# Designs tried in a protein design chat: VH-VL binders against p08169r482to628. Part 10

Target 1, 147 residues: p08169r482to628
Amino acid sequence: LLCGVSDGKQRFDLSALARHSELEQNWEAVDGSQREAEKKHFFINICHRVLQTGQARGCPEDAAVCAVDKNGSKNLGRFISSPTREKGNIQLSYSDGDECGGGQKIITNITLMCKPGDLESAPVLTTSRADGCFYEFEWRTAAACVL
Below, E stands for the ipSAE of ESMFold2; O stands for the ipSAE of OpenDDE; V2 stands for 0.75 times the mean of E and O plus 0.25 times the DockQ between their complexes.

## First folded at step 4 (VH-VL; framework fv_namilumab)

Design d2 (at its last look DockQ between E and O 0.59; V2 from the best seeds 0.00; counts 0 for: pae E 16.0 > 2)
Fold by ESMFold2, look of step 4:
Structure d2 (fold): chain C 147 residues (1-147), chain A 120 residues (1-120), chain B 107 residues (1-107)
Amino acid sequence: as target 1 above (147 residues)
Amino acid sequence: QVQLVQSGAEVKKPGASVKVSCKAFGYTFTGYYLHWVRQAPGQGLEWVGWINPNSGGTNYAQKFQGRVTMTRDTSISTAYMELSRLRSDDTAVYYCARDEGYSYGFFDYWGQGTMVTVSS
Amino acid sequence: DIQMTQSPSSVSASVGDRVTIACRASQSISSYLNWYQQRPGKAPQLLIYAASSLQSGVPSRFSGSGSGTDFTLTINSLQPEDFATYYCQQDYSIPYTFGGGTKLEIK
């Protein structure tokens, strides 16, 4: 698997967002629309499984996105597909997460959008499907800019 | 009050399998991860793995990968650990333990333990 | 994997004594360190979580301290029921690992 994409003219490399060491931290998005006691924490890695540290320590070892709340943790998808180009942006689709009913498994899409000069931003949850089977994040970052 | 009750002691020959049960009382079974921890006679504690009783998802220490299977039956609030191809160094007390903090990893309630003896 | 080293492996003490037990992690685990007491033939019981937080129902003579790699369990005034083996355990990352234990004996 690749942590980049090329269309033959432009090259993109997301490796700057990958966290490999326990001294680094997973990326985190918190859904601020929930009450504090029901708040979910989303731990995200790029092209790599989440680091099983801190609040993410109970996450399944192969999850690339993990949701944690007072009820436990869920695998929201694995890194089993390389990133793709989507309408001028970069998309990572993490699939084969935990079962979510009806024989389906959770899928998470992350759309990364070029924002020059900003490597410290955070992903933002934009979609949480009512059946619990699909999540979508947007992420404006310099790592998504053409090389 | 929270209680974890395990199945009784077992004596097995090398190469056999053992399946230990852990029945939960006094709390919502699917709301807390269950861990399995073993202790060889006169030795310390060793983490075997966990099961998420809500999803059935598991995580095993690499030492046990391929030999251990953790399952549960939510209708009777019971978790199981099965260890196959037993060896004499699998002789230990096997504990189930509840994760207190919903994936936090500290174990607030423990079963009484199940002694598994593997001898030829 | 994170290795947890306990010292001493055993200690002899009298009722009323103050005892300290050390636990060292092979890498920083922040405050993700727990302490358990195990009496012979019994399951472990949680004493302290998050390095210094006392579990409900545990006597206040038990206390924990430390962060990073070095941690200490302190028992201020030993009681007869405190003679047991004590284990530290990290919950920073999987696999969760335990120290080798410290046996506290009456002598």
Scores: ipSAE 0.000, ipTM 0.529, lowest interface PAE 16.0, mean pLDDT 86
Fold by OpenDDE, look of step 4:
Structure d2 (fold): chain C 147 residues (1-147), chain A 120 residues (1-120), chain B 107 residues (1-107)
Amino acid sequence: as target 1 above (147 residues)
Amino acid sequence: QVQLVQSGAEVKKPGASVKVSCKAFGYTFTGYYLHWVRQAPGQGLEWVGWINPNSGGTNYAQKFQGRVTMTRDTSISTAYMELSRLRSDDTAVYYCARDEGYSYGFFDYWGQGTMVTVSS
Amino acid sequence: DIQMTQSPSSVSASVGDRVTIACRASQSISSYLNWYQQRPGKAPQLLIYAASSLQSGVPSRFSGSGSGTDFTLTINSLQPEDFATYYCQQDYSIPYTFGGGTKLEIK
């Protein structure tokens, strides 16, 4: 698997977003849709599994995206596919998450959009399907800009 | 008031299994993770693992993988820890302890402990 | 695994004294550090969580400080019931680990 993508002569490197060391922190997505008491915390890592530290300490070992709430943690998808280029953006698809009913497993899509000079902004949760089987995040980051 | 009440002391032979129970009172049983911590005589505290009473999900210390099984019965707000293939160094007081398992994982309530003695 | 080291292993003090117990983590654990008190023949009891938050019902003479790798439990004006063994514990990562304990004895 690659931690980047090439589109013709354009190359993209997402390695700056990868967290490898336990000394580093996972990315935590922003979700403003829920009350604090019912709020889920979403942890994301790029090209790597979520670090099992802090609030993510209970996340499954193989999860690249993890949701944590008062009821526990869920694997929202694994990094088992390389990034792709779509509509001028970079697309990540994390699959093979926890079962969500009917034999389905949770899938998470992350759309990375170029934001020059910004490697600090967090991803934003944009879609959470009612069946709990699908999540979408948007992430504006300099890592999504052409090298 | 929150209270965790554990089963009584156990005496086992090496190679045997022991199952300790922990019944919760005064709170929503499924709302909090339960941990098991043991303490050998005169020694410190050692984390064994946790169970999520809501889902039944577990997480065991690697040291106990393959020998420990944590379960729960939500109908009676009771958690169980079974340790198999017992050996002398398993002799300890075993505690259950409540943890929110959300933000910070501190043990705010403890059972009274269950002494498990393993001797030939 | 994260190793937790307490110092001292034992300390003698008198009623009314100020006592400080140190706990060091082998790596940064942010503020995921808790302190427990264990009296002889009893289960541990939570004193401090999240490094510096006082558990409800715990006397204000107990306080916790620190972040990262170095943490401190302070007991101001020791009371007779404070002579016990104290443990730090990290909940930053699995497996949870405890310090070796500090036995506070009466001088």
Scores: ipSAE 0.497, ipTM 0.849, lowest interface PAE 1.1, mean pLDDT 94
ESMFold2 (binder alone), look of step 4: mean pLDDT 93; pTM 0.952

Design d3 (at its last look DockQ between E and O 0.08; V2 from the best seeds 0.00; counts 0 for: pae E 9.6 > 2, placed apart)
Fold by OpenDDE, look of step 4:
Structure d3 (fold): chain C 147 residues (1-147), chain A 120 residues (1-120), chain B 107 residues (1-107)
Amino acid sequence: as target 1 above (147 residues)
Amino acid sequence: QVQLVQSGAEVKKPGASVKVSCKAFGYTFTGYYLHWVRQAPGQGLEWVGWINPNSGGTNYAQKFKGRVTMTRDTSISTAYMELSRLRSDDTAVYYCARDEGYSYGFFDYWGQGTMVTVSS
Amino acid sequence: DIQMTQSPSSVSASVGDRVTIACRASQSISSYLNWYQQRPGKAPQLLIYAASSLQSGVPSRFSGSGSGTDFTLTINSLQPEDFATYYCQQSYRIPYTFGGGTKLEIK
């Protein structure tokens, strides 16, 4: 698997977003849709599993995206597919998450959009499907800009 | 008032199993992880594992994997810890403790402890 | 596993004294450090969580500080009921681990 993507002569490197050391911290997505007491915390890593530290300490070992709330942790998808270029952006698809009913497993899509000079902004949860089987995040980051 | 009440002292032979119970009062049982911590006589505290009373999910210290089983009965707000293939160094006071949740993770309420003695 | 080292292992003090107990983690645990007090024959009780947050009902003479690898529990103006054993505990990574304890004895 690659932690980047090539589209013709354009190359993209997402390695700056990857957290490899357990001394580092996961990315935590922003979700303003729920009250604080009911909020889920979403932890994301790029090209790597979520670090099982801090609030993510109970996340499954193979999760690249993990949701944590008062009811526990959930695997929202694994990094088992390389990034792709889609409509000028970079698309990540994390699959093979926990079962969400009917034998279906949770899938998470992350759309990375170029934001020059910004490697610190957090991803934003944009879609949480009612059946709990699908999540979408948007992430504006300099890592999504052409090299 | 939050309270955790554990079962009474146990005396077991090596190779036997012990099952300790911890009943929760004064709060929503399924809303908080329960941990088990043991303390050998005159020694420090040792984490055994946790259970999510809502899902039944567990996480055990590697040292106890294969010998410990944590379960719960939500209908009576009771958690159980079973330790098998007991040996002398399992002699300890076993505590259940409530975790505040998914934030910083601390034990804000403890059971009174259950003494488990393993001797020939 | 993250190793937690407390110092000193024991300390003698008098009522009214100021006492400081140190806890060091083998790696950074951010602020995921909790302090407990255990009186003889009793279960541990939470004093401080998240390194510096005072648990409700705990006297203000107790305070916690630190982040990363080095943490401190401070007891100002010791009271008779404060003579006990104190433990730090990290919740940054599984397995949770405790310090070896610090026994606070009356001088």
Scores: ipSAE 0.856, ipTM 0.933, lowest interface PAE 0.4, mean pLDDT 95
Fold by ESMFold2, look of step 4:
Structure d3 (fold): chain C 147 residues (1-147), chain A 120 residues (1-120), chain B 107 residues (1-107)
Amino acid sequence: as target 1 above (147 residues)
Amino acid sequence: QVQLVQSGAEVKKPGASVKVSCKAFGYTFTGYYLHWVRQAPGQGLEWVGWINPNSGGTNYAQKFKGRVTMTRDTSISTAYMELSRLRSDDTAVYYCARDEGYSYGFFDYWGQGTMVTVSS
Amino acid sequence: DIQMTQSPSSVSASVGDRVTIACRASQSISSYLNWYQQRPGKAPQLLIYAASSLQSGVPSRFSGSGSGTDFTLTINSLQPEDFATYYCQQSYRIPYTFGGGTKLEIK
C-alpha cells in the first residue's frame, strides 16, 4: 500500500502528512456551523490509522478518519487503498468504516490540492451526507505538490 | 463562569525570551484548544498558534515557527507561550483565547491580554 | 494563507444610524467567518460566528450575513457603546487570519 501516486509523468508523495506516534498529533477538522453539543470532531491521519491519543483515545483502532461527538466515536474509513490522481488533484478514499444503515459502510474522501509552501494547513469538511455514510474533506497542502 | 487569567506585563531586551501564562477557570481545561493571538500597539490581530491541552500537541503560524513554544500544565489548568530571540517588532499584547470545543477556530473567551515590550 | 480584506478602515456615524462593514476573503471560506468587537483597552469579544450566528449576550441590533468570499456585519440603530474596532476572522483553515479592522467612531 503506497502513500503516493504516479500518473507516469508526475509523482506525488503524501508521507509528510502521516502521523505515527503519540509525540505527533492527528489532523483535525470540525463542523463549525453548530453549537458545541451538536458538533462532530474529526480526527484524520494520512496513510495511517488515527493516533488513539487525547480526544481521539476512543477512536476505533483501525480508523484512518474518526468522528467524535456526544454519542461516541465512529470509524469513518480505513486506509486500505492507495491515493489516486483525480482531476488534477490527489484523492484518498478511506472505506470500510462503521455500519451506517442499509448494509452500507462509511466512506470518506479526502481531496488534496497543491499549495506550495503550506505543509501545515488543515483539512476542511466539505460534505457530510445526511445518512451519515459519506464524508468529504478538502485539503490544500504542499504535500500534494509534484515531487 | 469561564475565565482566562494571564500573567502580568513584561519588559524585555532584544534577544531575550518571554513566557506568558494563561490560567483557565470554570471549565474542563483539557476539553478545549487554547489559541494565542497578538496585537501590536495600534495594529490588528495576528494568530500565533494553538495548543491541545490534553495531548500537549501544538500548531504554530509559519511566521513564529522556531521561536515560539506552547506548553501547558494540566494539574493547574495553565497554558504557556514562550517567545524567544525577541526583537522590537514582537512588542504586542498577547492574548490567550479558548476555541469552543476542539478545533473549531472561533474564540468564545479571551484572556485580558499580557503586554510584552521589547526595548533596548 | 487566506487574506481577509476589511472595509472601510474607519467610519464615523451618529447614534441611531445603520452601519455596514464588509469583509472579503481571498478564497471561498464557506461560512467559516467570525466577527469580534474590541473596545479601547479591552480584549476582543466574539459577536458572530459561522457568518450569521449571534454569540450569547450580543444585542440583536448586530447581524451578520454572507457566504463564500463576501461577508457583512450590520449594526442597526447604533448606540454610544458600539464605538469600537471590529474584526472579521476566517476559521476555514490555519493560520486563522483577521481582517485589518474597522474603527467605528460616534460623531
Scores: ipSAE 0.007, ipTM 0.557, lowest interface PAE 9.6, mean pLDDT 86
ESMFold2 (binder alone), look of step 4: mean pLDDT 93; pTM 0.952

Design p1 (at its last look DockQ between E and O 0.04; V2 from the best seeds 0.00; counts 0 for: pae O 11.0 > 2, placed apart)
Fold by OpenDDE, look of step 4:
Structure p1 (fold): chain C 147 residues (1-147), chain A 120 residues (1-120), chain B 107 residues (1-107)
Amino acid sequence: as target 1 above (147 residues)
Amino acid sequence: QVQLVQSGAEVKKPGASVKVSCKAFGYTFTGYYLHWVRQAPGQGLEWVGWINPNSGGTDYAQKFQGRVTMTRDTSISTAYMELSRLRSDDTAVYYCARDRGYSYGFFDYWGQGTMVTVSS
Amino acid sequence: DIQMTQSPSSVSASVGDRVTIACRASQSISSYLNWYQQRPGKAPQLLIYDASSLQSGVPSRFSGSGSGTDFTLTINSLQPEDFATYYCQQSYSIPYTFGGGTKLEIK
């Protein structure tokens, strides 16, 4: 698997977003769609599993995206596919998450959009499907800009 | 070294608002959640809420929802907690405290505290 | 909300003593339990996190144990600077909640 993507002569490297050490912190997504008292915490790592630290300590070992609430942790998908280029952006698809009914497993898509000079902003949850089987995040980051 | 420095003591009338500041030193301000915890005189500790200094996202204890507002100014590594419609039982020392990470839920560094007195 | 109950509320001891403080959660919080020390007129300081992990810079005479609902803070060979109030806190779920505190006084 690659932690980047090439499109013709254009190269993209997402390694700056990857967290490897327990001394580092996971990315936590912004979610404005839920009541404050019922909000889930979404932890994301790029090209790597979520670090099992802090509130993410209970996340499954193989989860690259994890949701944490008062009831526990849930695997929202694994990093088992390389990034792709779609409509000028970079697309990540995390699959093989926890079962969400009928034998279906949770899938999470992350769209990375170029924001020059910004490696600090957090991803934003944009879609949480009612059946709990699909999530989407948007992430404006300098890592999505051409090298 | 990590240090959180809070604004000075406040004296307010019931119904008024108070805004306490917390300036962070010695670490990347946007890299850690910041919590607010208060302690009434001679009493225990009470969690008020947290702010994500990076995104500006917040979560408040239900007890304070509608009355508390947490904000931040990243340009000066400063967080703010504003409490409105003050009442006597809001009298307490208010602490800002750094989360060990992104919402780890425990606090490894604390400000020196800000005494807020609400009195007629 | 998760209620945290500490016992005892106060305890008297002498320098060199072994002291044990208990903390109980109203429901299972796994190992998501932290301990703080607060000296008079000062802000709390983190001692133990995740039930048994010692915070950097904290003396090894402090230790934590437990899981689920019952937790214990132990201070071996009490030192003069250890006389303070101790609080447990659950970090399992929002809202985070503290125990009522245990005041450790000089006998």
Scores: ipSAE 0.000, ipTM 0.602, lowest interface PAE 11.0, mean pLDDT 91
Fold by ESMFold2, look of step 4:
Structure p1 (fold): chain C 147 residues (1-147), chain A 120 residues (1-120), chain B 107 residues (1-107)
Amino acid sequence: as target 1 above (147 residues)
Amino acid sequence: QVQLVQSGAEVKKPGASVKVSCKAFGYTFTGYYLHWVRQAPGQGLEWVGWINPNSGGTDYAQKFQGRVTMTRDTSISTAYMELSRLRSDDTAVYYCARDRGYSYGFFDYWGQGTMVTVSS
Amino acid sequence: DIQMTQSPSSVSASVGDRVTIACRASQSISSYLNWYQQRPGKAPQLLIYDASSLQSGVPSRFSGSGSGTDFTLTINSLQPEDFATYYCQQSYSIPYTFGGGTKLEIK
């Protein structure tokens, strides 16, 4: 699997966002529409499984996105597809997460958008579907800019 | 063009209730949370709560819990905020505001505001 | 609840000046910080979301920075239309809370 994408003339590489060892930290997001006591925390890696450290210790070992709340942790999708170019942005779709009813498994999409000069930003949750089967994040980062 | 149009100004006595409407135009009403934010004269902004127009689900700031009810009518793309047992310190402009989606928590379009005055 | 403290409460400046406005959160809010502009008698308008992302249609003279607890809004070359009140707002958890506002006045 590749951690990049090409549209024929331009090349993109997300590898700088990947976290590989316990000396690094997962990327983190929260669901800001909830109170602190009930809030979901999301641990996210790029092109790699979530590191099972700190608050993410109980995450399923092959999750690329993991949700943690008072009830435990869930696999929100695995890295089993390469990033794609979508409407001038980069999309990374993590699929085959935990069961979420009706034989469905959770899918998470991350849309990465070029923001020159900013490699410190983190992903932001934008959609949490009511059936629990689909999540979307947006991420403005220099890593999404053309090489 | 996305637009939120609110009902007109209201004058109420203490102890009464008020129901403010917010009609949405130019977008899929059920695809975006709506929030209510108020601003007392000469003061800053205070979040009141949100409604998910698709499910009807709501959550409110603690100080309004038990006095505020947010509802919607999807057939006319309209949200409502009702505030009961009004006090003089409820005098404010009440805004409806559209979330960028379901959980962004920032408001890209605002209604024009509805002045609610509570006086005896 | 997360308290948002803005400073200064008022700034007097001239067209062409560079101004900065500070916003501090009572706990870490990561980058979940947004900025609004409000002209007298009007609803607020979104300027910047997620600390540093510029809302569509907002001039590039506006910029935001910061993460964690300390954030700034910068206007690099003030224009006449920029004289208004500015608010920060956290979107990290409900209840969402706003700073007290910064009124930017013509000198």
Scores: ipSAE 0.392, ipTM 0.820, lowest interface PAE 3.4, mean pLDDT 91
ESMFold2 (binder alone), look of step 4: mean pLDDT 95; pTM 0.961

Design p2 (at its last look DockQ between E and O 0.06; V2 from the best seeds 0.00; counts 0 for: pae E 3.9 > 2, placed apart)
Fold by ESMFold2, look of step 4:
Formats: sequence, structure tokens, C-alpha cells
Structure p2 (fold): chain C 147 residues (1-147), chain A 120 residues (1-120), chain B 107 residues (1-107)
Amino acid sequence: as target 1 above (147 residues)
Amino acid sequence: QVQLVQSGAEVKKPGASVKVSCKAFGYTFTGYYLHWVRQAPGQGLEWVGWINPNSGGTNYAQKFQGRVTMTRDTSISTAYMELSRLRSDDTAVYYCARDRGYSYGWFDYWGQGTMVTVSS
Amino acid sequence: DIQMTQSPSSVSASVGDRVTIACRASQSISSYLNWYQQRPGKAPQLLIYAADSLQSGVPSRFSGSGSGTDFTLTINSLQPEDFATYYCQQSYSIPYTFGGGTKLEIK
């Protein structure tokens, strides 16, 4: 699998966002719609499974996105597809997560948008579908800019 | 175009209740949380609570717990906020606001506001 | 609850000036901070979400920065339509809370 994409004229590489070392931390987002005690935390890696460190220690080993709340952890999708080019942005679709009813498994999409000079900003949750089967994050980052 | 249209101004006596409506246009009503935010005259903004219009689930700020009820009617894309046992410090403009996406706390579209005046 | 402290409470400035408005959270809220503009007699309008992301249709003279507890809104080259009250708001946890507001007045 590739951690980049080319649209024939332009080339993109997301590798700067990947977290590999046990001394690093996963990217994090929250669902702010709950009080602190009920808050759902999301641990995210790019092109790689989440690191099983800190609050993400109980995450499924193959999750690329993991949700953690008072009830435990869930696999929100695996890195099994390369990123794609989507009209000026980059999309990474993590699929084959935990079961979420009706024989379906959770899918998470990450839309990465070019923000020159910023490799430090984290992704933000933008969709948490009510059936629990689909999540979407928005991520402004220099890694999404043309090489 | 996304639009939130609220019911008209209300004048109430202490101890009464008020029910404000918020009708949504131009988007899938059940796909976005709606929030209620109030603003007393000359004051800042205060969050009252949210409703998930898909499930009907709600969450209220502690100071309104027991006095506020948020509901919706999905067939007419309308949310409601009822505040009971009114007192003079409930005098405010009450806004409904759409959460950008599903429960993110980013209020991208607001109703025009409903003035509720509570006076003896 | 997360307290949001906004400063200054008011600013007097001229068209063309650069203005900054500060917002401080009582605990870390990561980048979960939004900025709103409210003109007299109107509902608030979203300017900035996620600390530094510009809402669609907002002029580029508006910018946000910060993470953790300290945030700023910057308006470069003020225009007549920018004279309004500005609020920060945290979206990290309910109850969502707003700063006390900053009234930006001409002259």
C-alpha cells in the first residue's frame, strides 16, 4: 500500500503524518457533544495502525482509527486502501472496522486539505453517523500540499 | 440555502412557560444537532442545550436541567425549546443554531432569535 | 465547566487598523475553539472554527491562532463592516461556553 497519491501531474506524500515510534503519540480528536466523563476520544494514525500507548492501549491491534469511551474501544477502520485524490484534496478511507449492525462494518474517511507550513495541527471529527457505521475527519496539514 | 426560522417574540409573567420553535430549511434536518443559545439584553451568549433531531436525544446545561425541554417534529423539520417556571432573569433573545455536521459544537447557521420578556 | 476569558472587553480602532483579540480557556481545549461575529440586532455568525480554520465566505483578513489554553483572533486591515462584537466559544465539552465578548468600535 502507498502512503501517497499521484494524479498524473502532481505528487503527494502523507508519510510525515505517520506515527511509528513508541515514543510518539497517535493523533487525537474528540467528540465534544458529551460531558468530560462520557467523552469519546479518537486515536488516529496515517497509513499505519494506531500505536497502542496511553489511552489507546486497549485498541484493536489492526485499527488505524480507534474510538475510546467509558464502554471500551472500537476499531473504526483499517489501513487497507491507499489514499486517493479528491478534487483538490486527499482522501484516506479506512474500512473493515468493527461490526455496527446489519452485517456492516465501520468506515472512516479522512479528508486532508493543504495548509502550507503546518504539520502540527490535528484532525477534527466532522461526522459521527447516528447508526455508528460511518465517521469523517477533516485535516488541514502541509502534508496534503503538492510535493 | 440553509435557513433557520424562529417563532415570534413572547411576553410572559414569572412562573409561566414559553415554547419557541425553530424551523429548518435547505438541509437534511436529522443530520445535524440543533443547539439553543440565549443572550440577555446587553450580555453575552449562554448555551442552553442540544437536541439530536434523529434520535430525539438531548443534553442541557446544568442550570436549565429540570426547567427546559427540547423536542422536535421531523415531519416538519422543526425543533422546539420549552422553558418553564420563568423568572425575570430568563429575559433574553433565544437562538437556535445548527451544529456544523453531527455534534461538533461549531454553530454555522443561526436562527434570527426570539425575544422572550419575563416581567411582573 | 470550562471558563472562557476574553480580552479586551472593548477596542476602539480605525478602518485599516490591525486588531487582535485574546481568549483564554481554564483548561486545555486542544484546538476546539471557535470565533463568532455579532452585529447589533443580529444573530452571531461563525468566523473561525478549530482555532484557525476560516469558515467558508469569511474574508481572509480574519485569522485565528492558538492551541491549548491561549487563542487569538486577528483582523488585518479593518473594514467598516467589521465593527461588531466578537465571541470565542469552546467546543471541547458541554456545556459549551463563550467568552464575555469584545466590542470593536470605530474610532
Scores: ipSAE 0.319, ipTM 0.794, lowest interface PAE 3.9, mean pLDDT 90
Fold by OpenDDE, look of step 4:
Structure p2 (fold): chain C 147 residues (1-147), chain A 120 residues (1-120), chain B 107 residues (1-107)
Amino acid sequence: as target 1 above (147 residues)
Amino acid sequence: QVQLVQSGAEVKKPGASVKVSCKAFGYTFTGYYLHWVRQAPGQGLEWVGWINPNSGGTNYAQKFQGRVTMTRDTSISTAYMELSRLRSDDTAVYYCARDRGYSYGWFDYWGQGTMVTVSS
Amino acid sequence: DIQMTQSPSSVSASVGDRVTIACRASQSISSYLNWYQQRPGKAPQLLIYAADSLQSGVPSRFSGSGSGTDFTLTINSLQPEDFATYYCQQSYSIPYTFGGGTKLEIK
């Protein structure tokens, strides 16, 4: 698997977003749609599993995206596919998460959009399907810009 | 361009309270823990505590428990540290600092500091 | 609490010199050790995190080493802007604690 993507002569490197050390903290997505009492915390890593640190300590070892609430943690998908280009952005698809019914596994899509000079902003949760089987995040980041 | 901008210098009497602000720019405010560290004149650095801007959760050094309150306003990406029952040995520059580590870790960006003077 | 002992408290050196600063923890802190530089009248700035990782934008003349209880900050070929006070800090456990600092002065 690659932590980047090439589209013709254009190259993209997502390595700057990868958290490798257990000393580091995961990316935590922004979600303003839930009350604090019912709030889920979404932890994301790029090209790497979520670090089992802090609030994500209970996350499954193989999860690249993890949701944590008062009831526990859930694997929202694994990094088992390389990034792709789509509509001028970079697309990440995390699959093989926890079962969400009928033998279906949770899938998480992350759309990375170029934001020059910004490697500090967090991803934003944009879709949480009612059946709990699908999640989407948008992430504006300099890592999604052409090298 | 990550930047933490703190409120201006404060002069207080013993027994009073002071509230220092720290506004974050250039990054997602709720994405990183924020610490407060103080430094008395000519002295070293002393950790006061941290706040999780996302949840509002806090952890204070035992020395300041019962006297310090850390809060945040996510709508304006601003953290606050309030210290009550001030005494002369609270005179120090107070810094806010962003954490990149395990809930708490290393401080990669610092505010410019706020001088708090406590004198009769 | 974990006590951080920094040595020396002060050191004089010249431009171009090699300088080493030591930091010792009262108990093992694994690699949870960071180094900061503080110039007069300014806020501290991160130099090294996780014992030996160089912070982005920091000159390569700065390096950190060590694990467990003993750590070292090394500055190769001192530059004029390097004369400042340096602090180590453990992030192994709460409360976070800092060394007493090392003031690097011009000889």
Scores: ipSAE 0.088, ipTM 0.760, lowest interface PAE 2.7, mean pLDDT 92
ESMFold2 (binder alone), look of step 4: mean pLDDT 94; pTM 0.953

## First folded at step 6 (VH-VL; framework fv_namilumab)

Design k1
Fold by ESMFold2-Fast, scan of step 6:
Structure k1 (fold): chain C 147 residues (1-147), chain A 120 residues (1-120), chain B 107 residues (1-107)
Amino acid sequence: as target 1 above (147 residues)
Amino acid sequence: QVQLVQSGAEVKKPGASVKVSCKAFGYTFTDYYLHWVRQAPGQGLEWVGWINPNSGRTNYAQKFKGRVTMTRDTSISTAYMELSRLRSDDTAVYYCARDEGYSYGFFDYWGQGTMVTVSS
Amino acid sequence: DIQMTQSPSSVSASVGDRVTIACRASQSIRSYLNWYQQRPGKAPQLLIYAASSLQSGVPSRFSGSGSGTDFTLTINSLQPEDFATYYCQQDYRIPYTFGGGTKLEIK
């Protein structure tokens, strides 16, 4: 699929959020850590793998969500599950990330919220579960508005 | 005192494989990426790949995929590069070099180099 | 792959001279550019990282400048120990790539 999503009777086009060119930059979020050496950077792409540039140069080739800190990179999700609609928002789920303990693999969820006219905002980290197995982001963007 | 110490020179025949070691001293082995860079006689520097000693994760230059394997043993702070199906044009000095791998990817310390000669 | 082009391939100079070496990337690499010095038979040594940051222990006569695609290494007052080959390297994107080198020779 060419970055198209169908929710039964409605169509959503997320292609405006896809970053393809090495001249572009990934979407980025950071955690609340005060020191750079402790800060975790999150690199995210839509309908495309993470661009392996800058701090994300060491991200796995098949990652669509990648976390980078002083200890290296982690794959937070390799593919997008079927998107869903909930209360007018678009829900994206990235699964099959790295092992995180107890036989679990990392899962990342992104909630896209319609914000007319805004294609320049970035995702914001809202949940980083203590076991390291689950991450959530919120993203307000015109790409989440009905076509 | 940070130091990377590599294994000694190797002479191999075409078709053979070679395994070069790089032992780290003076820092926490798992805190830095280790890269392998080669230099053919009279030529420039060519990146081969890197390993994250903490995770064991590797990344290889396309030219070497299928012929190179990078590993490490954290108990002895040693990284290895194995290159198989050697050709005469693999003759080079092979360096290991460390990289913080976070903000920037510069090579602040280098091993002394291992000369690998491939000849019939 | 990002192509790194150095100019000149060789330069002859005298002790006390100001020497400049250029490095060009085939696409923007922002400030992800490093400079190394290599003496014959020795491993390379880091001089400059992040385009303009001087590595600890490196003499202040070395400086780097530039951003995007065009970068320069400058040696303000050449010393005898500076006759070596110099390489630029980008760490913006894997694979890491090096310039072809600039050999600095006695005039």
Scores: ipSAE 0.218, ipTM 0.769, lowest interface PAE 4.1, mean pLDDT 89

